# Ledger of designs, part 41: VH-VL binders against q8ka87r5to149

Target 1, 145 residues: q8ka87r5to149
Amino acid sequence: PNKFTVKAQEALQAASMLASSKQNQQIEPEHLLSVMLGDHDNIACQIARKLETPVDTLLSVVDREIDRIPKVTGASATGQYISSDLGKVFDTALKEAEQLKDEYISSEHLFIAMSEAGVKVSKLLKDAGIDRNAILKVLTSFRGS
Short names: E, the ipSAE of ESMFold2; O, the ipSAE of OpenDDE; V2, 0.75 times the mean of E and O plus 0.25 times the DockQ between their complexes.

## First folded at step 12 (VH-VL; framework fv_diridavumab)

Design v6 (at its last look DockQ between E and O 0.87; V2 from the best seeds 0.84)
Fold by ESMFold2, look of step 13:
Structure v6 (fold): chain C 145 residues (1-145), chain A 120 residues (1-120), chain B 111 residues (1-111)
Amino acid sequence: as target 1 above (145 residues)
Amino acid sequence: EVQLVESGAEVKKPGSSVKVSCKASGDTFDVYAISWVRQAPGQGPEWMGGIIPIFGSANYAQKFQGRVTITADDFAGTVYMELSSLRSEDTAMYYCARDRWGYLYGMDVWGKGTTVTVSS
Amino acid sequence: QSVLTQPPSVSAAPGQKVTISCSGSSSNIGSHYVSWYQQLPGTAPKLLIYGNSNRPSGIPDRFSGSKSGTSATLGITGLQTGDEANYYCGTWDTSLSAGYVFGGGTKLTVL
């Protein structure tokens, strides 16, 4: 696949907006995770709740990590770029979509990728009991409803 | 397989502006960047700026701040670059180029380039 | 001169090895992935190496890349006359306004 679903695009745009509001030119996996967990209707938030993760506590930790990202101000500060860690998440999400034979990169693939890409949020998610197998098991249960 | 095609060659007078388009065709990622790179005769490539269309933000090289505007039309798959206050030193080949993940991995697809000539 | 410094030229005989250096700073090579481009006469640049050391599909394994600290290196083994070209390193730079930068270029001559 080479396209994101509309929901995945919306999450990426929300991550970009969050980065801008924090005066971050560098868009990080932390931004993406924050917007996905902070949206009650996002599949990532629903999965985390099904796994009994304390979502508000995890979100607080992620938001503190965002506050550590360098801030850039001034007339030329509006441009943004993808961090190397977010690039690893995108590469991992693409591989997940290929493995699952999906035509689009979805919010589910991005969530799995954040747990599996070996970036800082990966440890946060795994310490909270969220990994590839746990996510896929919950997704299977959603298929039955 | 992605192809990038710039608009046709242009001859301009000093002090005017030029607007060049870049149309992408084929498979492309949504988080890509399109960069504009120019190359004067006998010189190396010079990055002018770029845009990540899904984020709607553009980055500009300091040398071109205030003279270059880069915009994207997501529905047409087209990126535009406008260079104002043209000088003879702006005579060059202008390329558009794609990075898969927003400038992260470098430009893996290049257009054939289009010539802008500034002559009085 | 350029933010990224490359030797202006390098040469070697067919079948030999060459390396091309690219020196930068903590705001570019030290913090961001390096790419390498080949430009044959009369053509657009072509990506040879991305992510410091990865080859795009279709690039032979005799091209290699590495990065250490604020410096990067392109290696070319089994040199062929068709490798005669200009070679540029490139990376993201965040020293002032975030933007991409190319090295000054290295002309490879195959003698």
Scores: ipSAE 0.776, ipTM 0.895, lowest interface PAE 1.1, mean pLDDT 90
Fold by OpenDDE, look of step 12:
Structure v6 (fold): chain C 145 residues (1-145), chain A 120 residues (1-120), chain B 111 residues (1-111)
Amino acid sequence: as target 1 above (145 residues)
Amino acid sequence: EVQLVESGAEVKKPGSSVKVSCKASGDTFDVYAISWVRQAPGQGPEWMGGIIPIFGSANYAQKFQGRVTITADDFAGTVYMELSSLRSEDTAMYYCARDRWGYLYGMDVWGKGTTVTVSS
Amino acid sequence: QSVLTQPPSVSAAPGQKVTISCSGSSSNIGSHYVSWYQQLPGTAPKLLIYGNSNRPSGIPDRFSGSKSGTSATLGITGLQTGDEANYYCGTWDTSLSAGYVFGGGTKLTVL
């Protein structure tokens, strides 16, 4: 799949806006995770809550990581790019979508990818008890309802 | 198959502006960057700037800062590059190229190029 | 003059192996993925390697890429006459203003 769901696209755009507000030129997985967990309507937030993850605590940790991202000012702050870590998340998300035989990359795939891509947020999620199997288990329960 | 179709050749006078378009067709990714790369005769490629349409943010090479403007029309699937205050040195082939995940993995799709000639 | 430094030219006979180096700094090759491009006369550049060492679909395994530190290398085995072209490395650079940068290019001649 080469396309993202509307919700996934909205999450990405929100991540971009967050990065901009933080004066970050690179968009990191932390930005994306922050906006996803901060959105009650996002499947990632719902999954985390279903897993009884302290979402607010996790969100605070993620936001602290965002504060460590280099900041740019002036004209240099106008152009944004995807970080290598976020690229890894996207590649992993694509593989997840393919494995699940989905036509679109969704927030579900992105969330799974974040937990499995071997980047900084992967460790954060792992420490919070969030991995691919846990996510899939919850998703199965959602789809069966 | 994804293709990038650029606008036609341009002949301009010094001091004028040129606007080149790049339209993407085919099965495109939602997350990608379109870069503008020019190449003067006998020289290597030179990156001018790019845009990630989904984010709406463009960035530019320092050399062209203030003189180039890159915009995207998502509905038309088209990216534009406008270069102002043209000089003879701006005579070159101008390519648009797509990069997956916003400049990370190289430009895998290229347009055929647009020749821009600046002469008195 | 280019941010990334390449040898101006390399040459070898058909069937032989050649390597093209690309030297940069911590703000570009040291921190970002390297891509390699092939440009035949009168054509647009073609992506050969992305993400340091990955081949796009359609690129034969004769082409390989690697990165170490602030340098990258393109390898071409089983050299063919059709490989005669200019080759460019490229990567993202965050030294001052973030942007893409190309090497000066290497002309490969097949003897």
Scores: ipSAE 0.904, ipTM 0.948, lowest interface PAE 0.5, mean pLDDT 95
ESMFold2, look of step 12: ipSAE 0.766; ipTM 0.892
ESMFold2 (binder alone), look of step 12: mean pLDDT 89; pTM 0.926
ESMFold2 (binder alone), look of step 13: mean pLDDT 89; pTM 0.927
OpenDDE, look of step 13: ipSAE 0.892; ipTM 0.945

Design v7 (at its last look DockQ between E and O 0.82; V2 from the best seeds 0.79)
Fold by ESMFold2, look of step 12:
Structure v7 (fold): chain C 145 residues (1-145), chain A 120 residues (1-120), chain B 111 residues (1-111)
Amino acid sequence: as target 1 above (145 residues)
Amino acid sequence: EVQLVESGAEVKKPGSSVKVSCKASGDTLDVYAISWVRQAPGQGPEWMGGIIPIFGTANYAQKFQGRVTITADDFAGTVYMELSSLRSEDTAMYYCARDRWGYLYGMDVWGKGTTVTVSS
Amino acid sequence: QSVLTQPPSVSAAPGQKVTISCSGSSSNIGSHYVSWYQQLPGTAPKLLIYGNSNRPSGIPDRFSGSKSGTSATLGITGLQTGDEANYYCGTWDTSLSAGYVFGGGTKLTVL
């Protein structure tokens, strides 16, 4: 795959905006997970609800973790960059898209990657019963056949 | 494969400005940074600033804040760098370079560079 | 001067091994991935090592990278005359203004 889907791009932009509003220069997996779970129409939220995960509880835990991220302020420190943990999520998502022979990196690949990349949110997701196998099973049930 | 092409060489007078473009072609992941790096003859590379086009927010080296502006044409794969109040010390080769995942993994694709000469 | 310190030059005979150090701080090498670049005369820099220790496709395994604390090291074994170049470390720095920094560079001579 070469590009992110439009929905994945929108989630990444929302994560950047959330990080900015929290004075976080580093965009973390927590930001991405928060915006994806907080959007009722996002596939991540739909999958979690299908798995009967208490989404509001999970989202509250993620948002609390975001509030603990150090704030960075300064006259010239308004830029943003990708954290190493979010980079691991992106590498994992690219690998998932390649394995599935998908043309784009999608919100589904990002969600799988957040559970599988071995970052902090990976433990939160797995403790809530969300992993690669569970996500793929739900996606299969969404095919409509 | 991603390829970066800077705009053509420029000769400028002191006190003027220069605006250089960087066009990306080929496959490009949307969460990349485009950096501007200059190198004066006989010297090492010097990072001037960069932008992650999907986010639209630029980062600048302290040395160049107030003189450099970096912008992106959303999703067109073109990034611009404008350097103002030119001095003879600004004579250098100017590169654009890509870092996948927004500065994280270093600059894996470099343009061939474009020369900016500041002379009266 | 660069906040990333490299020796200005190193030299060794063909077939030998060299290391090039890069010393920084907690605001750069201590917190962020390190990259290494090779620059041959008349060319743009070329990425040799990313993510502290990974080689891009096409970079031979004679080149290696490592990081410990606030210091990083580039290793080159089986030295060849074609390895004569300038070598730069690079990383993100979050001290005063978030930005990328290159080391001062190391000129490698193969005698």
Scores: ipSAE 0.672, ipTM 0.864, lowest interface PAE 1.5, mean pLDDT 89
Fold by OpenDDE, look of step 12:
Structure v7 (fold): chain C 145 residues (1-145), chain A 120 residues (1-120), chain B 111 residues (1-111)
Amino acid sequence: as target 1 above (145 residues)
Amino acid sequence: EVQLVESGAEVKKPGSSVKVSCKASGDTLDVYAISWVRQAPGQGPEWMGGIIPIFGTANYAQKFQGRVTITADDFAGTVYMELSSLRSEDTAMYYCARDRWGYLYGMDVWGKGTTVTVSS
Amino acid sequence: QSVLTQPPSVSAAPGQKVTISCSGSSSNIGSHYVSWYQQLPGTAPKLLIYGNSNRPSGIPDRFSGSKSGTSATLGITGLQTGDEANYYCGTWDTSLSAGYVFGGGTKLTVL
């Protein structure tokens, strides 16, 4: 699959807006994770809560990481690009979508990817007890309901 | 298969503006960058700028800052590049090219190019 | 003049191996993925390598890419007459304003 679900696209757009508000030119997995966890309607937030993850604490940690991202001002602040770490997340998300035989890359895939891509947010999620198996277990329960 | 279809050749006078379009067709990724790359005769490719349509933000090479404008029409699946205050040295082949993850992994799909000739 | 420096030309006989270097700085090659492009006469550039060392579909394994520090290298084994072309490295650069940059190009001649 090469396309993202509407919800996934909205999350990405929100991540872009967050990055812009922080004067970040590169969009990082931290931006995406922040907006996903901060959105009660996002599956990532719902999964985290189902896992009894202290979402607010995790969100605070993620936001602190965002504050460490280099800032740009002036004309150089125009235009955004995807960071290498976020690219890794996207590549991993593609693989996850394929493995699950899904036609689209969804927020579920992105969340799994963030936990498995071997980037900074992966460690944060792991420390919070969030990994691919935990996510899939919760997703199975959602789909069965 | 993804294809980029560019608008036709342009002949312009110095001081005028040109607007070239690039339409994406086929099974395209939602997260990608469209870059504009020009190439003067006998010269190498030169990146002018790009846009990530899903974010709606454009980047410009410093050389062209203030003279180039890149926009996207998501509904039409088309990206535009407008270059103003044309000079003879702007005579070149103008390509649009797609990058899978917003300039990260290289331009894997290229248009056929649009020839822009600037002459008195 | 280009931000990325390439040798102007390389040459070898069919079947031989050639390497093309691309030298940059910490703000580009040192911190971003390198891509390589092949341009045949009268055609648009074609992506050969992305992400430093990955081949797109359809690119034979005769083409390889590597990166170390602030330099990148394109390798071509089993050189064929059809490989005669201009080759360009490219990457993202954040030295001033973020933007893509190309090398000056290398003309490969198959003897």
Scores: ipSAE 0.892, ipTM 0.945, lowest interface PAE 0.5, mean pLDDT 94
ESMFold2 (binder alone), look of step 12: mean pLDDT 89; pTM 0.927

## First folded at step 13 (VH-VL; framework fv_diridavumab)

Design w1 (at its last look DockQ between E and O 0.80; V2 from the best seeds 0.82)
Fold by ESMFold2, look of step 13:
Structure w1 (fold): chain C 145 residues (1-145), chain A 120 residues (1-120), chain B 111 residues (1-111)
Amino acid sequence: as target 1 above (145 residues)
Amino acid sequence: EVQLVESGAEVKKPGSSVKVSCKASGDTFDVYAISWVRQAPGQGPEWMGGIIPIFDTANYAQKFQGRVTITADDFAGTVYMELSSLRSEDTAMYYCARDRWGYLYGMDVWGKGTTVTVSS
Amino acid sequence: QSVLTQPPSVSAAPGQKVTISCSGSSSNIGSHYVSWYQQLPGTAPKLLIYGNSNRPSGIPDRFSGSKSGTSATLGITGLQTGDEANYYCGTWDTSLSAGYVFGGGTKLTVL
């Protein structure tokens, strides 16, 4: 796959807007996780709630990590770029989409990738009981109903 | 397979502006960046700026900030670069190039380039 | 913006090996992936190495890349006359404004 679903694109755009509001030029997995878990209708929030994760507690930890990301102000503050860690998430999400034989990179692939890419939010998610196998089990129950 | 095609060669007078287009075909502009790189005769490449179209955010090299504007039209699959207040030293080959994951992995697809000549 | 330093030229005989260095700073090579480009006369640059050490498809394994600290190296073995070109390193830089930078270039001559 070489395209993101509409929902994944919307999450990425929201992550970009969150980074901008925090004066961050680099877009990090923390931004993406925050907007996905903070959106009641996002599949990541639904999966976390099905796994009985305390989503508000997880969000507060993620938001604290966002506040530690460097801020850039001044004449050149409008530009943005993808961090290397978010790049690892994208590469992992692409591999998940290929392994699952999906045509698009979806919000589900991004969520799995954040747990599996070996970035800072990966440990946070796994400590909260969210990993590839847990996510896939919940997704199986959603597809059946 | 992604292909990038710049608009045709232009001859301009000092003090004017030029707007060069870069049309992509094949793949989409999801999270890729499109960069503009120029190369004067006998010189190395010089990055001017780029844009990540899904975010509609542009980055500019400090040397060109204030003179260059980069925009994207996702409907047309096209990125534009406009360089104002042209001088003779702006005479160069201008390339567009695609960067994977928003500048992360370098420019893996290049156009063939287009010449902008600034002369009186 | 910071500058990436490369030797202006290198040369070696066909079949031999050469390395090309690229020296930067913590705001560029030290923090971001390095890419290498080959530019044959009259053509656009071509990506040889990305992510410090990965080869795009179609690039032979006699081209290699590595990075240590704020320095990167392109290695070319089994030199061929067709390798005669200019070689540039490139990376993202965040020292003044976020932007991409190329090294000054290295002219490889195969004699």
Scores: ipSAE 0.770, ipTM 0.895, lowest interface PAE 1.1, mean pLDDT 90
Fold by OpenDDE, look of step 13:
Structure w1 (fold): chain C 145 residues (1-145), chain A 120 residues (1-120), chain B 111 residues (1-111)
Amino acid sequence: as target 1 above (145 residues)
Amino acid sequence: EVQLVESGAEVKKPGSSVKVSCKASGDTFDVYAISWVRQAPGQGPEWMGGIIPIFDTANYAQKFQGRVTITADDFAGTVYMELSSLRSEDTAMYYCARDRWGYLYGMDVWGKGTTVTVSS
Amino acid sequence: QSVLTQPPSVSAAPGQKVTISCSGSSSNIGSHYVSWYQQLPGTAPKLLIYGNSNRPSGIPDRFSGSKSGTSATLGITGLQTGDEANYYCGTWDTSLSAGYVFGGGTKLTVL
């Protein structure tokens, strides 16, 4: 698959907007994780809550990391690009979707990818008890209910 | 297979503007960048700017800042590049090219190019 | 003149190995993925290497890329006459305003 679900696209767009509001020219996994966990309707947030993750605490940590991202001002502040870390997340998400034989890259795949891509947010999620297996167990629970 | 189809050759007078289109066809990624790269005769490629349609954000090379405008029509799957205040030095082949994840991994799909000739 | 510096030309006989260097700075090669492009006469550039060392589908393993510090290298083994072309490195640069930059290009001649 090489396309994202509508929900995934919306999350990415929200991440872009967050980055813009923080005067960040690079869009990072931290931006994406923040908007996903901050959205109660996002599957990532629901999964985290099901895992009894202290989501608010995790969000605070993520937001502190966002504050460390370089800021740009002036005319050079226009235009955003995808960070190398976010690119790794996308690559991992793509592989995850293929492994699960899904046609599209969804928010679930992105969340799994963020936990498994070996980037900064991966450690944050791991420290919070969130990994691929935990996510998949919760997803199975959702489908069975 | 993704293909980029560019608009036809242009002949322009100095001081005028040119707008070139680039339409993507085939199975496309939702997250990608379309860049405009020109190449004057006997010269190497020169990046002018690009846009990531999903984010609706464009970046421009400093050399062209204020003179180039890159826009995307998501419905039409088309990206446009408008260059104003044309001069003879703008005579070149203009390519649009796609990068899968923004500008990270290089331009893997290229259009055939649009020749723009600026002459009195 | 170019942000990325390449040797203007290299040459070798068929079957030999050649390397093309690309020198930059911490704001480009030092911080971002490097891509390599092959351009045959009268054609658009073709992606040869992406992400420092990855080959797109259809690119033979005779082509290799590597990156160290602020420099990148393209390697071509088993040189063929068809490899005669211009080669360009490219990467993202954040020294001023974020943008893509190309090297000055290297003309490869197969003797």
Scores: ipSAE 0.888, ipTM 0.943, lowest interface PAE 0.6, mean pLDDT 94
ESMFold2 (binder alone), look of step 13: mean pLDDT 89; pTM 0.926

Design w2 (at its last look DockQ between E and O 0.74; V2 from the best seeds 0.82)
Fold by ESMFold2, look of step 13:
Structure w2 (fold): chain C 145 residues (1-145), chain A 120 residues (1-120), chain B 111 residues (1-111)
Amino acid sequence: as target 1 above (145 residues)
Amino acid sequence: EVQLVESGAEVKKPGSSVKVSCKASGDTFDVYAISWVRQAPGQGPEWMGGIIPIFDSANYAQKFQGRVTITADDFAGTVYMELSSLRSEDTAMYYCARDRWGYLYGMDVWGKGTTVTVSS
Amino acid sequence: QSVLTQPPSVSAAPGQKVTISCSGSSSNIGSHYVSWYQQLPGTAPKLLIYGNSNRPSGIPDRFSGSKSGTSATLGITGLQTGDEANYYCGTWDTSLSAGYVFGGGTKLTVL
């Protein structure tokens, strides 16, 4: 079985496309967070809105951070790779899926991991009131539990 | 668990091309990269290039740029490597190998390899 | 230049310790995680160390890795005859086009 859900894979593909449009070869957690928060149907956007955080302000900060990522152009810019920080997010998300006994890594696990992996976007999320406990409370409220 | 199987050994003439496949068997892959690594007799491994299939994004070693093409067919679970303008020096064992997070952690699953022999 | 330099050979007696160095540059070891591979004769390489210092499951703790600046080191303690192999470091390199590089290899002899 696939380790990521279809929705998580779609978010990763969108992050890759965003990185390409910004001339970034490395795919960073900033790219993933931007596409997840910027998509109204993504669970991360829904969670952030339920928490009543200023999502548009947070997204603008993340997008400014993306503009600071080094750009690579010309023949040497043809392939992409995953940054070490995004690898930390993936490892943290895998741990979350294991703790919750889930068969796949979901968008929710990725969102929790971005707050908990100790990467730059982790501080942005925590400063906005988004951390593991807050995310889990909202997920419980979506189920009416 | 996951195994990688390269297509069978090939004997080729100088100036021709070879296309080698790498098929996964067993459990489904994670989000991953597939690399192609060759090793001539008595020499160390040489990375030729790789692909991250979810992104359809290939990277190539400078030495092979313009001669190698790597593609993926996600329906078949197969990655292909094509090397053109073959020379005697291309005689080697060719491996495919998987990296779990796009070249980040190194190649943790290797095929058994397949030989390509280039001779007149 | 995008090269990883290893000593061509090392040797030691059973039970002893060796280290194998891997020297690179800021565009490879200085910026990216290092992996180490063992290759026994007639077999594919096997991953020993990833992420500079982590062991995959099944690799005993007598294998260790570390990184400082643009250099990495593989340590092997409690040497066994079965450790005779070629050892390679590997990492991502971004000096020209982004790509993976292996070191030249180190032949370990246990005598």
Scores: ipSAE 0.802, ipTM 0.898, lowest interface PAE 0.9, mean pLDDT 90
Fold by OpenDDE, look of step 13:
Structure w2 (fold): chain C 145 residues (1-145), chain A 120 residues (1-120), chain B 111 residues (1-111)
Amino acid sequence: as target 1 above (145 residues)
Amino acid sequence: EVQLVESGAEVKKPGSSVKVSCKASGDTFDVYAISWVRQAPGQGPEWMGGIIPIFDSANYAQKFQGRVTITADDFAGTVYMELSSLRSEDTAMYYCARDRWGYLYGMDVWGKGTTVTVSS
Amino acid sequence: QSVLTQPPSVSAAPGQKVTISCSGSSSNIGSHYVSWYQQLPGTAPKLLIYGNSNRPSGIPDRFSGSKSGTSATLGITGLQTGDEANYYCGTWDTSLSAGYVFGGGTKLTVL
């Protein structure tokens, strides 16, 4: 698949807006994770809560990481780009969607990818007990209910 | 397969503006950047700017800042590049090119180019 | 004048190996992925290498890319007459304002 679901696109756009508000020119996985976990209607947030993850604590950690991202001001503040780490997440999400034989890249794939891509947020998620297997177990429970 | 179709050749007077379009067709990524790259005769490619449509965010090379405007029409699947205050030195082939993840991996799909000629 | 520096020309006989260097700085090659492009006369540039060392579909394994520090290298083995072209490196640069930059190009001549 080479397209994102509407929900995934919305999360990415929200991440962009968050980055903008933080005066970050690069969009990082931290931005994406923050907006996903901060949205109760996002599957990532629902999964995290089902796993009994202290979401608010995790969000605080993610937000501190966001605060460490370089800031730009003035005319150079315009024009956002995707960070290398976020690119790794996208590549991993694409592979995940293909592995699951899904037609689109969804928020589930992005969440799994963030836990598995070997970037900074991956460690944060794993430290919180969130990995691919845990996510998939919860997803299975959602589908069975 | 993704293809980029650019608008036709342009002949302009100095001081005028030119607007070139780039329409994406085929199976397109939702997250990508369209860059505009020009190449004057006998010269190498020169990046002018780009846009990531999903973020509605454009970047411009410092050389063209204030003189170039890049916009996206998501509904039409088209990106535009407008260059104002044209000079003879702006005579070049203008390419649009796509990068899958913004500007990370390089431009894997290129248009055929639009010739812009600026002459009095 | 280019932010990225390439040798203006290289040459070799068919079947030989050539390397093309691309030197930059910490704000571009040192921090971002490098891409390589091949441009045949009268055609648009063609992506040869992305992400420092990856080949797009359709690019033969005779082409290779590597990056170390603030420099990148394109390798071409088993040189063919059809490889005669201009080659450009490119990458993202954040020295002033974020933007893409190309090298000055290298003309490869097959002897």
Scores: ipSAE 0.895, ipTM 0.945, lowest interface PAE 0.5, mean pLDDT 95
ESMFold2 (binder alone), look of step 13: mean pLDDT 89; pTM 0.923

